# VHH binders against Flagellar brake protein YcgR (ycgR): the designs that were tried, part 109

Target 1, 263 residues: Flagellar brake protein YcgR (ycgR), of Thauera aminoaromatica (c4kar8)
Amino acid sequence: MAELSTPSPASPAPLDGGRGDELEKFTLRGARQILQLLQDLITHRGLITAHTGGGHSFMTAVLKVDEERGRVVLDPSPDPQANRRALAAPRLTCVTQLDGIRIQFPLVGLGEGQDKGRPALFAPLPAEMLRLQRREFYRLQVPLAHELSCLLKAEDLARKPVEVSARVIDIGAGGVAVVVPTGAAEFVIGGTLPACRLALPDGEPIELDLEVRNLNRQTQRNGTEQLRVGLRFAALPRAADTRIQRYIFKTERALNAKARGGL

## First folded at step 10 (VHH)

Design P96 (from K4 with L100E; framework vhh_7pa5_2)
Fold by ESMFold2-Fast, scan of step 10:
Structure P96 (fold): chain B 263 residues (1-263), chain A 121 residues (1-121)
Amino acid sequence: as target 1 above (263 residues)
Amino acid sequence: QVQLVESGGGMVQPGGSLRLSCAASGFTFSTYAMSWVRRAPGKGPEWVSTISPLGGSTSYADSVKGRFTISRDNAKNTLYLQMNSLKPEDTALYYCARDEDYWDSGTFDIWGQGTQVTVSS
C-alpha cells in the first residue's frame, strides 16, 4: 500500500503512472519476509540512509526488531537537528544495501524514547520493503584511502563556470555520489554537468557527462554542512564503463579480504 | 589485523580531567557499538560506558554519570572518553572494547591493551 515516498540516490524513478508497477515484483509484503530481511540487516550490520525530505537525511541502523511491540529500534543521529527533522517528517525513506542488493523501505510514525536505558528511535514495522538485485543499482562505498575524486564542471549563482573537485563516496554501474562543500556550486535536479572528469587510481581521468539525480544536505558533528550529490552517467564510453566496473570489482574483493582479516 | 590501541592516560589530581582515545583498525568501525571498561588494581573489570555504532545513543555506569562523556569519530576510526571531575576511585587501567552483539549484550570480542589512569594528590 505505501509507496516508497522519496527517491534516494540509488532509487530508480517509477515507470509511467508513478505507482512503481515495475518494482512490485521486488516488493516484499509478507510479515515473515519483512522480519527476516530486517534481521538480515542487523546480522550484517547494515548502515541505513534515512531520508526525511527536502534533501535532508541522516545515517542510522536497525539496532533490533521488537516483534512483541511490532516495531524497529533505530540508532539516533548524533546531530539533534537531524533527529528533530526525522521526528517531524511524515515518513522516512530508508535505503541500504546488503550483498549488492538494494533495500528500501518506508517508516511512518517515528517516535523517540529509551531502550534498555539508552536513547533510541522507534517506528512500527514497515508494511513493505523493496529488494532489488539488479547490478545497475549496486553501489560500492569508496574507501577514504582511495581519495577518489571527480572534477565537476558546474555554475555558480551568477551562471559563471566553476570547477569543483568533489570526493566520490560511492560508485556503481549507473553513477556516482559525491560530496561538495555547501555553496561550492549550484546543482539542479535533472541538470546536466558536461565534460566532468572522474579520476580512478590508475590511468587518465575519465571524461563523462553527469546528470544530477538527487541532492542531500548532511550536517557534520561540528555543525558544518556538506552537500551530497547523486550523479547519473548520462553517456558512458564502453572503455570507461569497463574501467569503472574493474575498479568496483577490485575494490570489492579487497574490502572482502580485509573484512576477513586481511588475507 | 583487528586491533584497538588506547592512549591519553596519565596522572592527574582529584578534580582534574583526561581525554582517552582508542584507535581502531582491521574492521568496519562504524558498524560496531564500542565500550570503555576499566580494571582497578586487585579488582575485577567494571563497565564504564557504551556508544552505539553511529554515536546517537550512549550509556554510562552510575559511578561515572555526569562526569564522563563517550564519543566517536567514525571517519577517523577513533573512540574517545572525556573524563571530568576525576576521583581517586577512577584510578584504573582503561580498556577500549568492541561489543560482540551490537545492542543486546554486554559481551566484548576485541579488547585493547589498556591505558593507565592514576588520580592522586
Scores: ipSAE 0.435, ipTM 0.812, lowest interface PAE 2.7, mean pLDDT 83

Design P97 (from K4 with L100D; framework vhh_7pa5_2)
Fold by ESMFold2-Fast, scan of step 10:
Structure P97 (fold): chain B 263 residues (1-263), chain A 121 residues (1-121)
Amino acid sequence: as target 1 above (263 residues)
Amino acid sequence: QVQLVESGGGMVQPGGSLRLSCAASGFTFSTYAMSWVRRAPGKGPEWVSTISPLGGSTSYADSVKGRFTISRDNAKNTLYLQMNSLKPEDTALYYCARDDDYWDSGTFDIWGQGTQVTVSS
C-alpha cells in the first residue's frame, strides 16, 4: 500500500464515521504477525482466560505454535468438565495481556490429543487477534469560531527559518492537525518543529515541540490549495498537557450542550 | 478488583428495545471515558459508542445513530446503552470497555465479558 497504514494521533480521519474502522486497525489478520504475537505469549508464559460461552471460562496458556501444521497447542484445564465444555463449543474467546497490552482472539475447531504424551488441546491459528496498544478514536473538531491557531517554527525549501500561523482543525491527547497554505513552508514526515506556540483561549500560548506525522494536500472549492499537517506532541510538559485537556473538555461540553439545545 | 460486568442482553423482535448495563468496580469510574463495542458472529469487533468521563459528550457509529443512546451514572459506577428500533443486523455480543484515559489514552485496558443481543422473529 502506498499510504501510511497506521494513522498518527493528529490524522485527518473522520471521528464519527471512522471510529469502527479504528478498532479494525488494532486487529491483526496477517499470518506472520499472528505467529509472532503467539510466540510472545509463549515467551512470557502469559495466562489466557478462554471463554466457552454461557458464562463459562477456564485458564489456559499457549504451550506451542506449530507453524508447519498451522495450529496452536493449549494447556487443558485440570477440570475435565471445563475441557468437555470447551471441545463442545463452536468457538473460544481467548483473553490475555502481554506487557500491559490487551490481547483477545478467537479459536475455532478445538480438538484434543496429546503433545509429547501429555494431554493437550489443539486449535487452528486464529484468523484474527485484537491487540490494543494505542487508541486514536477521539479528536475534537475545533469550532471555526474559536479561531485556534498554532504558530509553527518551520523552514522553507532553502532551509531558511519561517514562521507560519496555522489554523488548528482538530486536537487530541497526542497532537493536532493544522491547515497551512500550500508553499508556506517545507514539512518532512518525521521532522521536528521546535518551540512552536499553540494559542488556546484564556491564557498565554503554549510552547511545545511538534513532530510531523502526516501531510495531505487539498484543493478547496474556490481553487485555492491548502496543506493539512498532522503533528504529534513530541515533548509535552505536564502543565501544557493539563491546559490542552481542559480546553478539549470545556469545548466538548459546550458542543454537547449546544446540540441538546442548551443556552 | 478492577472489572466491568455487562447485563441486559437477550432476545427481542425486530423493532424492539433493550437496555444494556455495565457495572464498573475497582477504579474511579468518573475519570474514564467508556465505550460499547460489539462483535457479530464471523465478524471483527465494531465500535458502537463512546461517552466522555462526565457524560458531556457522546459519539456513535453511523450504523446506530438515532437508534442507540449511551449514558452513564457516575454515582452508581454504571454505563448504559439504550437500544431502540433494533434490527437483525444488531445481533452481536456487546462489550463494555474502559478507555485507559479519555484525553491522554491510546488503549482500552479493561473489557467486560459481553452480553448477547439477538434480534430475530
Scores: ipSAE 0.000, ipTM 0.065, lowest interface PAE 25.4, mean pLDDT 77

Design P98 (from K4 with L100Y; framework vhh_7pa5_2)
Fold by ESMFold2-Fast, scan of step 10:
Structure P98 (fold): chain B 263 residues (1-263), chain A 121 residues (1-121)
Amino acid sequence: as target 1 above (263 residues)
Amino acid sequence: QVQLVESGGGMVQPGGSLRLSCAASGFTFSTYAMSWVRRAPGKGPEWVSTISPLGGSTSYADSVKGRFTISRDNAKNTLYLQMNSLKPEDTALYYCARDYDYWDSGTFDIWGQGTQVTVSS
């Protein structure tokens, strides 16, 4: 559940509906804006994960916007069962990303047919599209080899101050997620951890005040338990923000180069 | 560098089968519709088949419907054409082509060098 509160723009998982008020300001409802965003997905050949409910999804793409008929033309799945599930679903939740921007929209009234003799799925234009260009929602998965750590100033079970070196598993402009052994410290959602130290490559540790946003207990296959802690930067100095963004940019670029080199 | 490399052509008797392959590199294969186009001796190029980016939509020229099957493996960046019940009239150089726009009729921007298919007794 905690992972759904801090999605990557590249994450195929739908965003939490409980954030509706905050997401409203990123929601497009103008017909012109919706048409332009759909055209941008076509132009940039954005692949879409379409969720049909019950944990089922398939990959699709917008092939065409039929503006006169007010509908989108979608690529069917090569799996006939996925197409049957999609057609039976009351709605699709479509998730994609474009240059780090998360895009999410519903499609209702999916049908199948042909356009210019080619099989296709059709749906009315969505009434709304979420376009989430918010840098604090971007999370870089930290490579294990980087050994990125954050020294947390917290309290133990006896409410005495302790320092815990926590492994950083993801990092964004708005915060970090860390893992700590179960029982190493006590964390309270909404609590502030003052003067923590984030160790980035190439420089002195960054001193930061962190706010606890979420907690998730995980049990590994070997039976060991760890706690994932989501931490928000409570007050981020400009110099620290610059160093964090530079680390994210360099690491992302290196990972993208490695992935492309493998192809 | 964008490249399409065809293989699998050869000589076959009427009624025989061949499977053509096209290896794609230098672009995000899964985001493009792909086509097979052939050129028979003394004729212009003839569109044979198209497959959508994710592979869920296929279309065929009337001359090959029911005999040929287009498919793709996006994990391997490979396009295929399974040709069954081959006829002498299917003798041609077969090209793999990248569709510039899936819904624009006959628009291609990248071509392979072709693979020769000869159907003769």
Scores: ipSAE 0.484, ipTM 0.819, lowest interface PAE 2.3, mean pLDDT 84

Design P99 (from K4 with L100W; framework vhh_7pa5_2)
Fold by ESMFold2-Fast, scan of step 10:
Formats: sequence, structure tokens, C-alpha cells
Structure P99 (fold): chain B 263 residues (1-263), chain A 121 residues (1-121)
Amino acid sequence: as target 1 above (263 residues)
Amino acid sequence: QVQLVESGGGMVQPGGSLRLSCAASGFTFSTYAMSWVRRAPGKGPEWVSTISPLGGSTSYADSVKGRFTISRDNAKNTLYLQMNSLKPEDTALYYCARDWDYWDSGTFDIWGQGTQVTVSS
């Protein structure tokens, strides 16, 4: 007679464990760097969302880093149920943001006690912390009116060089997604496209090397077939990085202003 | 508290319609691509649809193209899935998921509890 209750899916395994070199660049494993980052969270009074599994989470903060004992001291939840769930969990996944930087880390072996006579939660220092700039995970959807394009240097099916002008549909600090007609060129995941040219407003096209990250063949409702190609920036020069970030920021501000102007 | 809360599931006959909602809180909703993912009995999770951070771009699994429409209201921190022409094969628990990286449909860092959709006569 009771409704069948389907348990919440466990949060997927931390990205640190499954996404190879891309996330490894953003993973801090040095004890000194971990201690510094935790201290920055204390200094800025950063609020942390601690995920206890099963869709449950609570708000906490790092009160202190006990370097001598190799542990972090957390502010317990005012909700005793949340604290009980946290103590029963095999792992907490802690997520916070500091000045546009996403910080994520696991805590294992949570215990309870007191700090300065007040209840507190304690855990060993994390062995790793993920630190991502917003720019490393954010992708701007490029307005069609901008007509942003990237000239790709690729090969056809006969391995002859071809140049393809591709429409840029989104852009981030780490790369672009482009759309090309099916059959325009052959792309291989992990392949490098050298000396491509990205046309941004306010200057000369940016010459850069692109690495093929993913391929997705999409059929539109009108029956047209398109190939979406995800491309990562390889060895991006500092000046080019600055121009791309300025374009993203400027365009996002303009889009946000337009969305707020709903009169 | 960062959370996603789905609603709008239920029982419906083949050919019917449902609208799912997902209320997001505790993060800057407008900066993340959002997805719907479903899990049918005895099967692994299947990606259904993704919408870009500002709503300018959408994508769909081949099995739902032309029948489902994903949308978002960034002012209300809410994600929607309009489901039309429902089939028995659409019977599943539907999850709202926050995309970690828009490049890879299936890379999610936050999931909701899910809402059950049952299509049967």
C-alpha cells in the first residue's frame, strides 16, 4: 500500500577521480597549498556547503586549521539532524566559492568535539582540493548577431589539408564549441589543429592551436545535419587569453543588462 | 545550501503531457548549464536534455527530440521540462542536474532527488 520510494542517486564520484589531466591541473595536492587555501576560507568567512550523500547537505565554515594535529575544525549545523547525518557519512563533499573561484574538497573521518568550549566538527586535512576559476568551467553562449567564427585548419577524408570556417556557438577560457557542416573535414579526438584563426571583435584574428576534445553529430528539426566540435586551446598566449576573457565578460554583462531591462 | 528540487511528475496515459520543474538554490543559477537526466527501471542513467546558462542554446537526446522542450527562468532560479506525446518508454525517475562542464553531457556535480514519471494505459 505504500508508495515505492526510490532513493536519491549518490552524488557522482568526485571529478578528481575520473577526468584525467584537465582536472589534475586544478587539483592541489601539496600540504602547503592546501593549508593556505583553507586559511583563505577562514580569512574571507567563506560559507561551505557540505554534501553528506543522499541529496542531503548543510552549511558550515572552517573555524580553524589545526596544523599540529593535521585537522580542520568546522562549525556544526544548528540542526542536530544534519550533524548526525554528517557524522554517519563515510565522506563529506565540501563545495564553496571565493571571488569567482570554485573550491571543492573531500573530508573523511568526521568526528565531533569542542573548540574553545563550543561544539565543533573535526576532520583530517584533505589530501587534495579542487580549485577552479569561474573562467575554467564557464562557457558563454555566443550571440548569433556577433557572427563569431574560427577558421580551422584540418584534413579531409583523403588526408589533404582543408580550411573550414566554423561558427562559434560557445566560448570559455579553455576552448570553443564550433559547428561545421557534416563532411566538411575529418576530426579525430585528441588531434591538434595548428594555426587556426579565431575572429574576435576589437582586433586582429587570434592565431592559436586547437585540440579536438569531443564530437557530437546533431540532426536539427528541419532535417539538417551538423557536426558540433569541442576544441580546447593549446598553449594559449597571455595576450590572447586576456582578449578572450574580456570578450566573455563584456558580452555576459551586455546579455545580463538586456535580461534585466524587461520594460 | 546548494540544492535542486524536482516536481511535476505523475502518472499519464500514452500521448499525454507533463511539465517538470526544478527549483535551484544556493548557487548562481544563471552561470551554469542545466540538464535533465532520467533513469528507467533496470537501466543506467540516460541524458535527456541540456540548456545553456542564459537559455540561448538547447540540446536533446534523439529519443525525445520534437517531443520535449527544456527551458529556464533565471529570475526564478527554475528549470523546466515540457514533455509532450509521452510514450511508455519515457517511464523513469527524472533528475535535475547541474552541469560541471557544458562540453560533456553527463558530467554533473549536483543532482536533485528526482521526480517519478509513469506512462501507462
Scores: ipSAE 0.000, ipTM 0.105, lowest interface PAE 15.0, mean pLDDT 79

Design Q1 (from M11 with E105T; framework vhh_7n9e_1)
Fold by ESMFold2-Fast, scan of step 10:
Structure Q1 (fold): chain B 263 residues (1-263), chain A 119 residues (1-119)
Amino acid sequence: as target 1 above (263 residues)
Amino acid sequence: DVQLVESGGGLVQAGGSLRLSCAASGFTFSSYAMYWGRQAPGKGREWVSGISWGGGSTAYASSVKGRFTISRDNAKNTLYLQMNNLKPEDTALYYCAKQDYESGTFPYWGQGTQVTVSS
């Protein structure tokens, strides 16, 4: 996915542990905070994508919070099959966005019934809600014209140190995705690449440590296959974080302006 | 069809050692990075270690670094985890996992082998 994904509880996460320890600081567990966030979703009529597992999802919304019964009331899908899948699922993973904030929460024990004579889905209030600022999950697709690159320090098949100049295809506050030729170096999720150099258009390369978070095979437009490597910033100096954030916002603004002008 | 079968778990005293094995079949083992994960009762899954397809690169969770060693034998399609200086906190089901280049991670784990470390 182009956007920085929020880890699923069912997915393994290197360095987070299976519990997603790095997300704990973004997790709301206070009853008042949860109620307020749910109310904000109602007020803003936020559309929610409810994932039922097996690649299935449907669109819903929080219609109301029943504090006396400790329940949320959800809008059922117009598709009866989607509602049946939801009711059969042991867990729903609900994802939405509000004012540039990604919100994710589980619902367990989904039931169906009526609310004021209309069909509705009911679930106990979530015990936790994940709330991530846009900067934590947003990824900018890097324009080819910028020729953004990252010099990676890794090992080849013979365990010899190699430097690989990788093209940066997307960038966010938490990391970059790069593409390298298949076989250029060995990568493993959780591995650290020390003293890599990220080149931004304005200024000197940023020296930083990168951690491998994901590995995909990717087909380019001309049919060639490459390895797509997702890399997390292990630590950033304040100045580097500021430069990356500025590049992202400036580039996004320029792309939006160009798209509007090109009409 | 991909099959991963873990073995080598058991009961051991704190400070002891165990060697886990994962027998892999149904895919070209030498072309995939491999991983070990674990899950304690009532807890979520925790990544433990990873090894690149040629064995040149390895990675470890901070909680096991210096005590555990991941290795592989591509001729035997087998992944290993040597566990030394075991602690009660290492008690868990240990799982083998194969890199999935479509999802980008390792979402599918084997059935696991139980490791119990007594105090």
Scores: ipSAE 0.687, ipTM 0.916, lowest interface PAE 1.2, mean pLDDT 84

Design Q10 (from M11 with S31E; framework vhh_7n9e_1)
Fold by ESMFold2-Fast, scan of step 10:
Parts: C-alpha cells; sequence; structure tokens
Structure Q10 (fold): chain B 263 residues (1-263), chain A 119 residues (1-119)
C-alpha cells in the first residue's frame, strides 16, 4: 500500500511497509534469534521508543526476558497517561537502535503489574523482530558524470511491453531511484519489472528483477514534469550485490577524495 | 479536497463474487495510480491491489492474485475491484486509496465498504 520509507538509524519513527513482505527478509522469526536480540538490548541498555498509535509514543527499555513464561518485562513510562494509552493499544510498535542497527518489533497483549516490587509492563515475546543494518538503508546519490542508467521492462497504456532507459539518481543495497522520460511507460506501486538491466560504469549490465516501491512527480524549475520511480531489488544474486556494493564504496571514496582536494 | 467513496460490499458465501466501486472526486483521477487496501478484524492494514493512471499496469497481493481483478474507468472517475472465489479470509473493510506523492503515504476518506464472507 505505502512505499517503505527508510529513516536514518537515529530516527525513532517506525517503518511503514504497508506490505509486510517488503521487510520480510530482514525479519527474524526464530525463537532463539528473538531471545538473543532482546538480551542484547538489555545488555546494551538500549532505549526503546514504543509507539501506541495516533502519533503517541513513550520511552521504555527491556528490563528482562522471562523465557520460561514467554514474556518481556518493560520499564513503564513516568507519564501515567502514556502507560494508559499503551495498555489500551491493541499493539505497540517498538523501535530502537543498537550500534547503528535499527531494530523494530511489535508487542501485543500488554499488561501491567509488579516486578520485584516495582511497577512494570509485561508482554508476550514478539513473534517477529525487524533488524536493519546500515547497508540496507544507505543510499548513494549518483554523480551525473557517471551517467548510470537502468533499462526498465515496463508496460504502456495499452498493456504492451516497452523498454525505458531511466537515469539512476540514487542507489543502495536494497534498490535504486530512477527518473523516467515523460509518457514512456505506466507504473504502479507493487508492480514487477522483470529482467531489467542496470548499467554500472565498469563491467557488463546487471540483469535484475525490480518492484515499484514509490512514485513521485516533480515539477522542475523550467516547468517540465519528471516521474521519479523508487525500485526495490526483488532478488539480487551475491555477485550482483558485491558489484553494487563495490560501486557504492568506490564512488563514496572518490567523492570524499574530491572534496578533500578543494573542490 | 480529495474524496473517495467506496461501495459494493456485502455478505456473500465462500466461493461467491462481489464487485467493489470507488467514486473519486477533487483531483484529476486519470493522472494518479489508484489502490485497494483492506483491514480484517483484529489485524493491520493490508495492501490488496493497484492500477496505474492509464490502466496499463496492475499489481496484486499474492493472497488475491488470480481471484481479484482491479480496473478503472477514467471517464467516470471510478475504480473497481472484481472479487471472485471469495474466502472467509477475505472478510475485511475495503478502502480505496490514492498516494500522496509528497509524503508517500496513503490517506483514506469516508467509510470503507464491508465485505463479509461466510463459510
Amino acid sequence: as target 1 above (263 residues)
Amino acid sequence: DVQLVESGGGLVQAGGSLRLSCAASGFTFSEYAMYWGRQAPGKGREWVSGISWGGGSTAYASSVKGRFTISRDNAKNTLYLQMNNLKPEDTALYYCAKQDYESGEFPYWGQGTQVTVSS
């Protein structure tokens, strides 16, 4: 439904996938992995922003994990209203960071009680936890001089296949953003574009399947309208992933060196 | 102001069909991709289907692929969802949506249309 917006690691706002499958590959569902990650949050004394819906949130922390009872113990808010909102909410969305890694998980069935004589919030262990590393959300702004392009396999108004050469404006481990010529093709969020070809400056084009994540129409200073399309890599072979990461690394290094050179 | 008015829901037996409609106003309908989403009791919102501004491209959630067909009539500013071989799991409030290109979010207007599928 909505495109994934990937905030910086410091952002407390939850990622809204609309389509849960967009984040599925970063979602931990194994009981051991979930327990270990929660324990890491305890060990590192990680502060958690718990979102209760309607724009409301409060700060908390995991105090302990009760493996035998299958529950987490959370530090309640000093604000009684925040605790009441949390207890009334059908679901909490918890967001935190650990060493630059964004961690997000739901809690359902929140209750209130005591832990060793102190007020505490309790919830069943989450069935899933999202863990995003910097590489999954970093985006390199592509230098115009690189003339990076992606040949898209799309459809026109009559549902006939068309090939569109699109300029790549940013690139990351998870996808690219491109600008397409006016009237070239039709796009819809969730649509798949099979067998597209990403042309990097060095080497042969990479063949890959893309999924449309976002659409944005921008009016330029001269009054012309451009369509910006956000595209996710549906599946990326290890060799392709390595080449993309190498391009990103080399380009970052070159841009930093250029800046230090007094440009 | 953008207005989207859903209709066509109802009670139907498993294996049955329904056609949903969404009447759009307040924007140039033919310039925007349109979407259907749903929310089942006790669950979060789920994307169902989308169609490009001219109807040349469509997309479907895997759970409805092959059973649902999205279409649009730009002359009538109307979005449709043809639902065939309905399952109890399709029971939900169905919303039509237009993306806000600036925020990337999907605002919803009015009351959605309720679809209830009995076993």
Scores: ipSAE 0.695, ipTM 0.899, lowest interface PAE 1.0, mean pLDDT 83

Design Q11 (from M11 with S31Y; framework vhh_7n9e_1)
Fold by ESMFold2-Fast, scan of step 10:
Parts: structure tokens; sequence; C-alpha cells
Structure Q11 (fold): chain B 263 residues (1-263), chain A 119 residues (1-119)
């Protein structure tokens, strides 16, 4: 399943399909750069998905960087089995995002103990960290105020056509992630959704074909399930690509201006 | 405790047919889209086909489209792959899979079922 093993850059799943050499220019190996990036993750309280292999993962965060001992301190999982799997794993693959930029790094030699009287996981500082800044890996988190939507042309469980207005939660050069209520339509990775309509604030909806690349179910606090669908743009015309890029750049600039003023 | 048990493979002549089955347990089968993948000797894993949780949507790799049909029986917790007009290049170990919706990965694959197509 090579195709299904390389999810979108915004996905919590690691990128395992690179030839290695193409990612070198995005790989940080300087000790100061690694320390600074880890500290940025602490400052921004970045949630990390730690993959332990065998399809298992848990949510963690960097609590502290201990420069003197050359190690990171991680928040353990509330699930004791997840912690046992992590400690038994030869390697953790940690995936997170900072300002729409995908960050991925390995941790080897995980141990457990206590930090200031609280349970903690410890690992040596990573020798490398991947910081993907490529256009194709960038995902803009869409502001809720923009009410960005995509009208999906899909099928229900009886294979009857249905139209679903889905909220766009992130957008990049290669696709969008949308949220739909569970039961609104049926989706399968590799499936195509023809003649969907992406509504941008600057004009008429863009008609485009989408391919399902990722599915992620989430149970909300009220018990209602929502489905996050990762969608790739298929055969995107240049004019549509230009409009999408313009929206991304304008929104990014506005968010950066607000962040500088809003400190 | 997710378990997937593939069966139905075997030896077949080119142009022949086989039906693969995958018996699922340890999770709510009707909640998940299900997939078939394959791995030829000495090669990486290749996605073959997928079917949505209720069966309303299906997808196929270009190499098998028109020859293979994926289906499911949610009452029996079973996934099927009907393979027609088999070719020597379809020779592989076939696995069924479900996605972990939180991580996006495809773990929980069983031991697979071997399909060998002779010329």
Amino acid sequence: as target 1 above (263 residues)
Amino acid sequence: DVQLVESGGGLVQAGGSLRLSCAASGFTFSYYAMYWGRQAPGKGREWVSGISWGGGSTAYASSVKGRFTISRDNAKNTLYLQMNNLKPEDTALYYCAKQDYESGEFPYWGQGTQVTVSS
C-alpha cells in the first residue's frame, strides 16, 4: 500500500516514502538549531503524535529540554499500555506542526522516570529534525471567520449521489482537509469525487476533482462524531491554482500581521 | 486486539479467478473503511482496492480496475476481493487492512494469503 502509506503533510502520520536525499535540505542537524526548535515547540505548547511502530501512537509534548544531560523530557501517555509500547520500541517517530510547517524527528533510547516528582519519559536529544517548508507541504489553517466551504459530490451508503457542504479546515497547494458529519456520505481512500466546488471569498466557486487521501474520525465532547477527510486536487487548472495560492498568501499575511499586533 | 485473517489464495493459471476473504474481529467492522493490499516477492506494498464502511464507495488501483471487485458483508464481519482475469503480475501475498483513523497508518494487517498465477 505505498500510496496509502504517504498521507498529507498535515496528517499526524509520519512521512516514510521519501528517497532520503530530497529531504536533506529540510533536515536540521546543528545542535543550536535543534535546541531552538524544541524550545519553540515548548513555547507554543505543540502537541506531538509519537509513533511507536506497528500502527500505534500516542499524544505527547516536550515538557523540557535538559541541555546539560543532553535529553528531552516528554509528557507520558495516560494509557499505561501506550507507555509500555513506547519504551519497548527501538525508535519513536514524532510528528507535529508549528505555524503550518510540518516537523518530524526521531527519538531513540526512551526511558522512564520522574521529573520534579511527576512521571516523565526521557530520551537523548535527536541528532536530526525535519522541518518541511516546501510549498506542497505547507497547510494554511483556515480561520473559522472565513467560513470556507467545499461542496462535495459523493455517495451515500446506498450508492446514491449526495451533495455535502463540508467546512474546509486547512488548505495547501496540493489539497484541502474538510470536516463532515458522520453519516452524511461515504468515503474511501483512493476514491474520486468529481465536480466538487470550492468556495473562496474572492469569486465564483472553483469546480475541481478531488481524490480522498486520508480519513480521520473524531468524537466531539457532545458525543457527536465528525469525519475529517483529506482531499488531493486532481488535475488542477492553472487559473484555479493561482486563485488558491492567492487566497493562501493573503490569509497568511493577514494572520502574520495579526500575530505581530496581538502578542 | 484487532485481528484480520485472510484466506482464499492459491495457485491459478493466467486468465483464472480467485475470491479472497478477510475475517475481521476485535473492532466494530462496520465503522471502518477496509482495504486490500499486496506485496510481490522482493517488492514493497501496493494498494489494490478499498471500500467505505457501508459499501457505498469503492476504489481500485489502475492495474486491477475492471478485473477485481471489492465487497463486504458487515453482518458477517467479512471483506471480499473477487479477482478475475488474473495475470502473472498479480502474483503476491494479499493483505486486508483497516486504517487507524487517528494516526492515518494501516496497521492490523494479518498474515496474508498467497496468490500465485502461472503463465
Scores: ipSAE 0.645, ipTM 0.890, lowest interface PAE 1.4, mean pLDDT 83

Design Q12 (from M11 with S31N; framework vhh_7n9e_1)
Fold by ESMFold2-Fast, scan of step 10:
Structure Q12 (fold): chain B 263 residues (1-263), chain A 119 residues (1-119)
Amino acid sequence: as target 1 above (263 residues)
Amino acid sequence: DVQLVESGGGLVQAGGSLRLSCAASGFTFSNYAMYWGRQAPGKGREWVSGISWGGGSTAYASSVKGRFTISRDNAKNTLYLQMNNLKPEDTALYYCAKQDYESGEFPYWGQGTQVTVSS
């Protein structure tokens, strides 16, 4: 399930919806807010990737919000097979972007019919919509020269505590991606790593609770395997958030200056 | 080829217990973290629990934490989910899943085992 892995900012793949409590901060449940967001998608002609399960999806758009009947009207796929899969699915996971903000919502009870003489798909208004700020998806690729590291508090196969120094390869407002040698420790998506230490320039390491969001293995040129671990910041204190944001902005500014012929 | 076969589902009353099993084949089971997911009627698929390749780390969705216990037996290539204090909202098709570590995606899912909890 792609939802058990955090996709890139440009990816149409859905996020981990099974972790609803984690995403509650970004979830809209007010009827007025939902109606307004759907209308915004119509106004901006937002293209929606509708996931029907089993790795299948199709492109659609919200054509109309029927407030009186409490439903949305969607543009059907020109591919009849995609429409058949959608109608057979117990739910669609719809993913789109509005002004750089990722939007995701479920549609349940999809039906087919006509709108003004044209084929259309209909579904009840979603009870909730996920609206993720652009900054949650922004990732700074950490320059190798910075030697940014995170000391992970993890467990080995015997559930014994181990400390692993991991190289930070990217960082954003919501987390970091690190590289760990295969076999150094055990990780599982959804697992928590308490009291890890993120080493940033200018000051003492930041103590943070981290949650594992994704795992993938990389085979290097020498045949050595490394594990790439995506980590979410849990319970981020304001002081830590400020230092991380400052590092990101300062590094972006330096990289932009370098790209424009500066240092 | 990766194959995952779930079993152990059934009909139980609220407050009851069930133990699910997932028999894995076609890969080195002890090299992969394993996961349980579920799909309730009228809902999408949701993540329930995970366990690391050697069993050293586990994770649970907030909705099941304290009630469900994930475990594995690497010698038997089997994943387990012990479900206690079942609630009507736990009614779902339960399936196990394996991540593709090279891509980071989840293409491998079992067919599932149905759990129905009556009130």
Scores: ipSAE 0.557, ipTM 0.862, lowest interface PAE 1.8, mean pLDDT 82

Design Q13 (from M11 with S31T; framework vhh_7n9e_1)
Fold by ESMFold2-Fast, scan of step 10:
Structure Q13 (fold): chain B 263 residues (1-263), chain A 119 residues (1-119)
Amino acid sequence: as target 1 above (263 residues)
Amino acid sequence: DVQLVESGGGLVQAGGSLRLSCAASGFTFSTYAMYWGRQAPGKGREWVSGISWGGGSTAYASSVKGRFTISRDNAKNTLYLQMNNLKPEDTALYYCAKQDYESGEFPYWGQGTQVTVSS
């Protein structure tokens, strides 16, 4: 998901938000903002990975924005098969990076023709563009020594309520990633876990609602497989937000001090 | 070699019902949460529903909650979406998905199945 378990900024894989509300704060919908961002991609000669579905993609670039006709002009692939897939696709998902900022946008209604006598692909201007700044998805890697845990309220295979103690492996302004014991509970992206308890090193648990945003199977160094669950803070109370931010700040400062201290 | 094949779409009148199926192969279906997404012409992808690996947990987009029901049959490696009280705004290409564990993303694995709801 965009905020919780985003691939590295350099990753070409598309962000499939699923729930628009999670990505809405990073989504540009203003016509002037979209035009400016597309122009920035042209100016910086940003290479774009265009995903055509079914695991297929090709490299392209925005050649120009035709504001009069309300369309964007793209560099076609030297591979004719890639161009045919793109033209047949109901939608392209375009992913690129500008100065460490991940940018993603859809293109619908792709056509082909010529621009200044050269082959080109055309599409209407996107109605939205996703722009993820580095700081927006910063995640503090939680030191193992902190033994930070979250007691999750979930459901088992039979839809019965269960409580699962999960180890917190990273934390940010928008959520946490945890690893859970196998077999105890079931999770699904978009599911809500009410009244979970986040234990910070200060010993005072924070009660909050969490939404499942990402699921990954993680293999440990000892060969044990664990489920990694990305969780978004839902309706985070001001006091909880303040305590989480203090923990992040304090831990970052301590880690930076150790790195500079040569320990 | 993950394959997902959607079926069951068609043309239906507003207020009608359809049941979509997704046949999965190339991975251990019973260990993955599965999802339905859709894309209307000229729009971006929209998450519709999800179900956990054993069926113990489900989730729905606000726009379909109460009208759609997701289910699965792990013995048949098949995911279902029962769509009731269909509205013109439900017109879209529907596709099933599992999360790519390496990237965290949801790629298209197949062509999807078209649902058209007439007024």
Scores: ipSAE 0.527, ipTM 0.839, lowest interface PAE 1.7, mean pLDDT 81

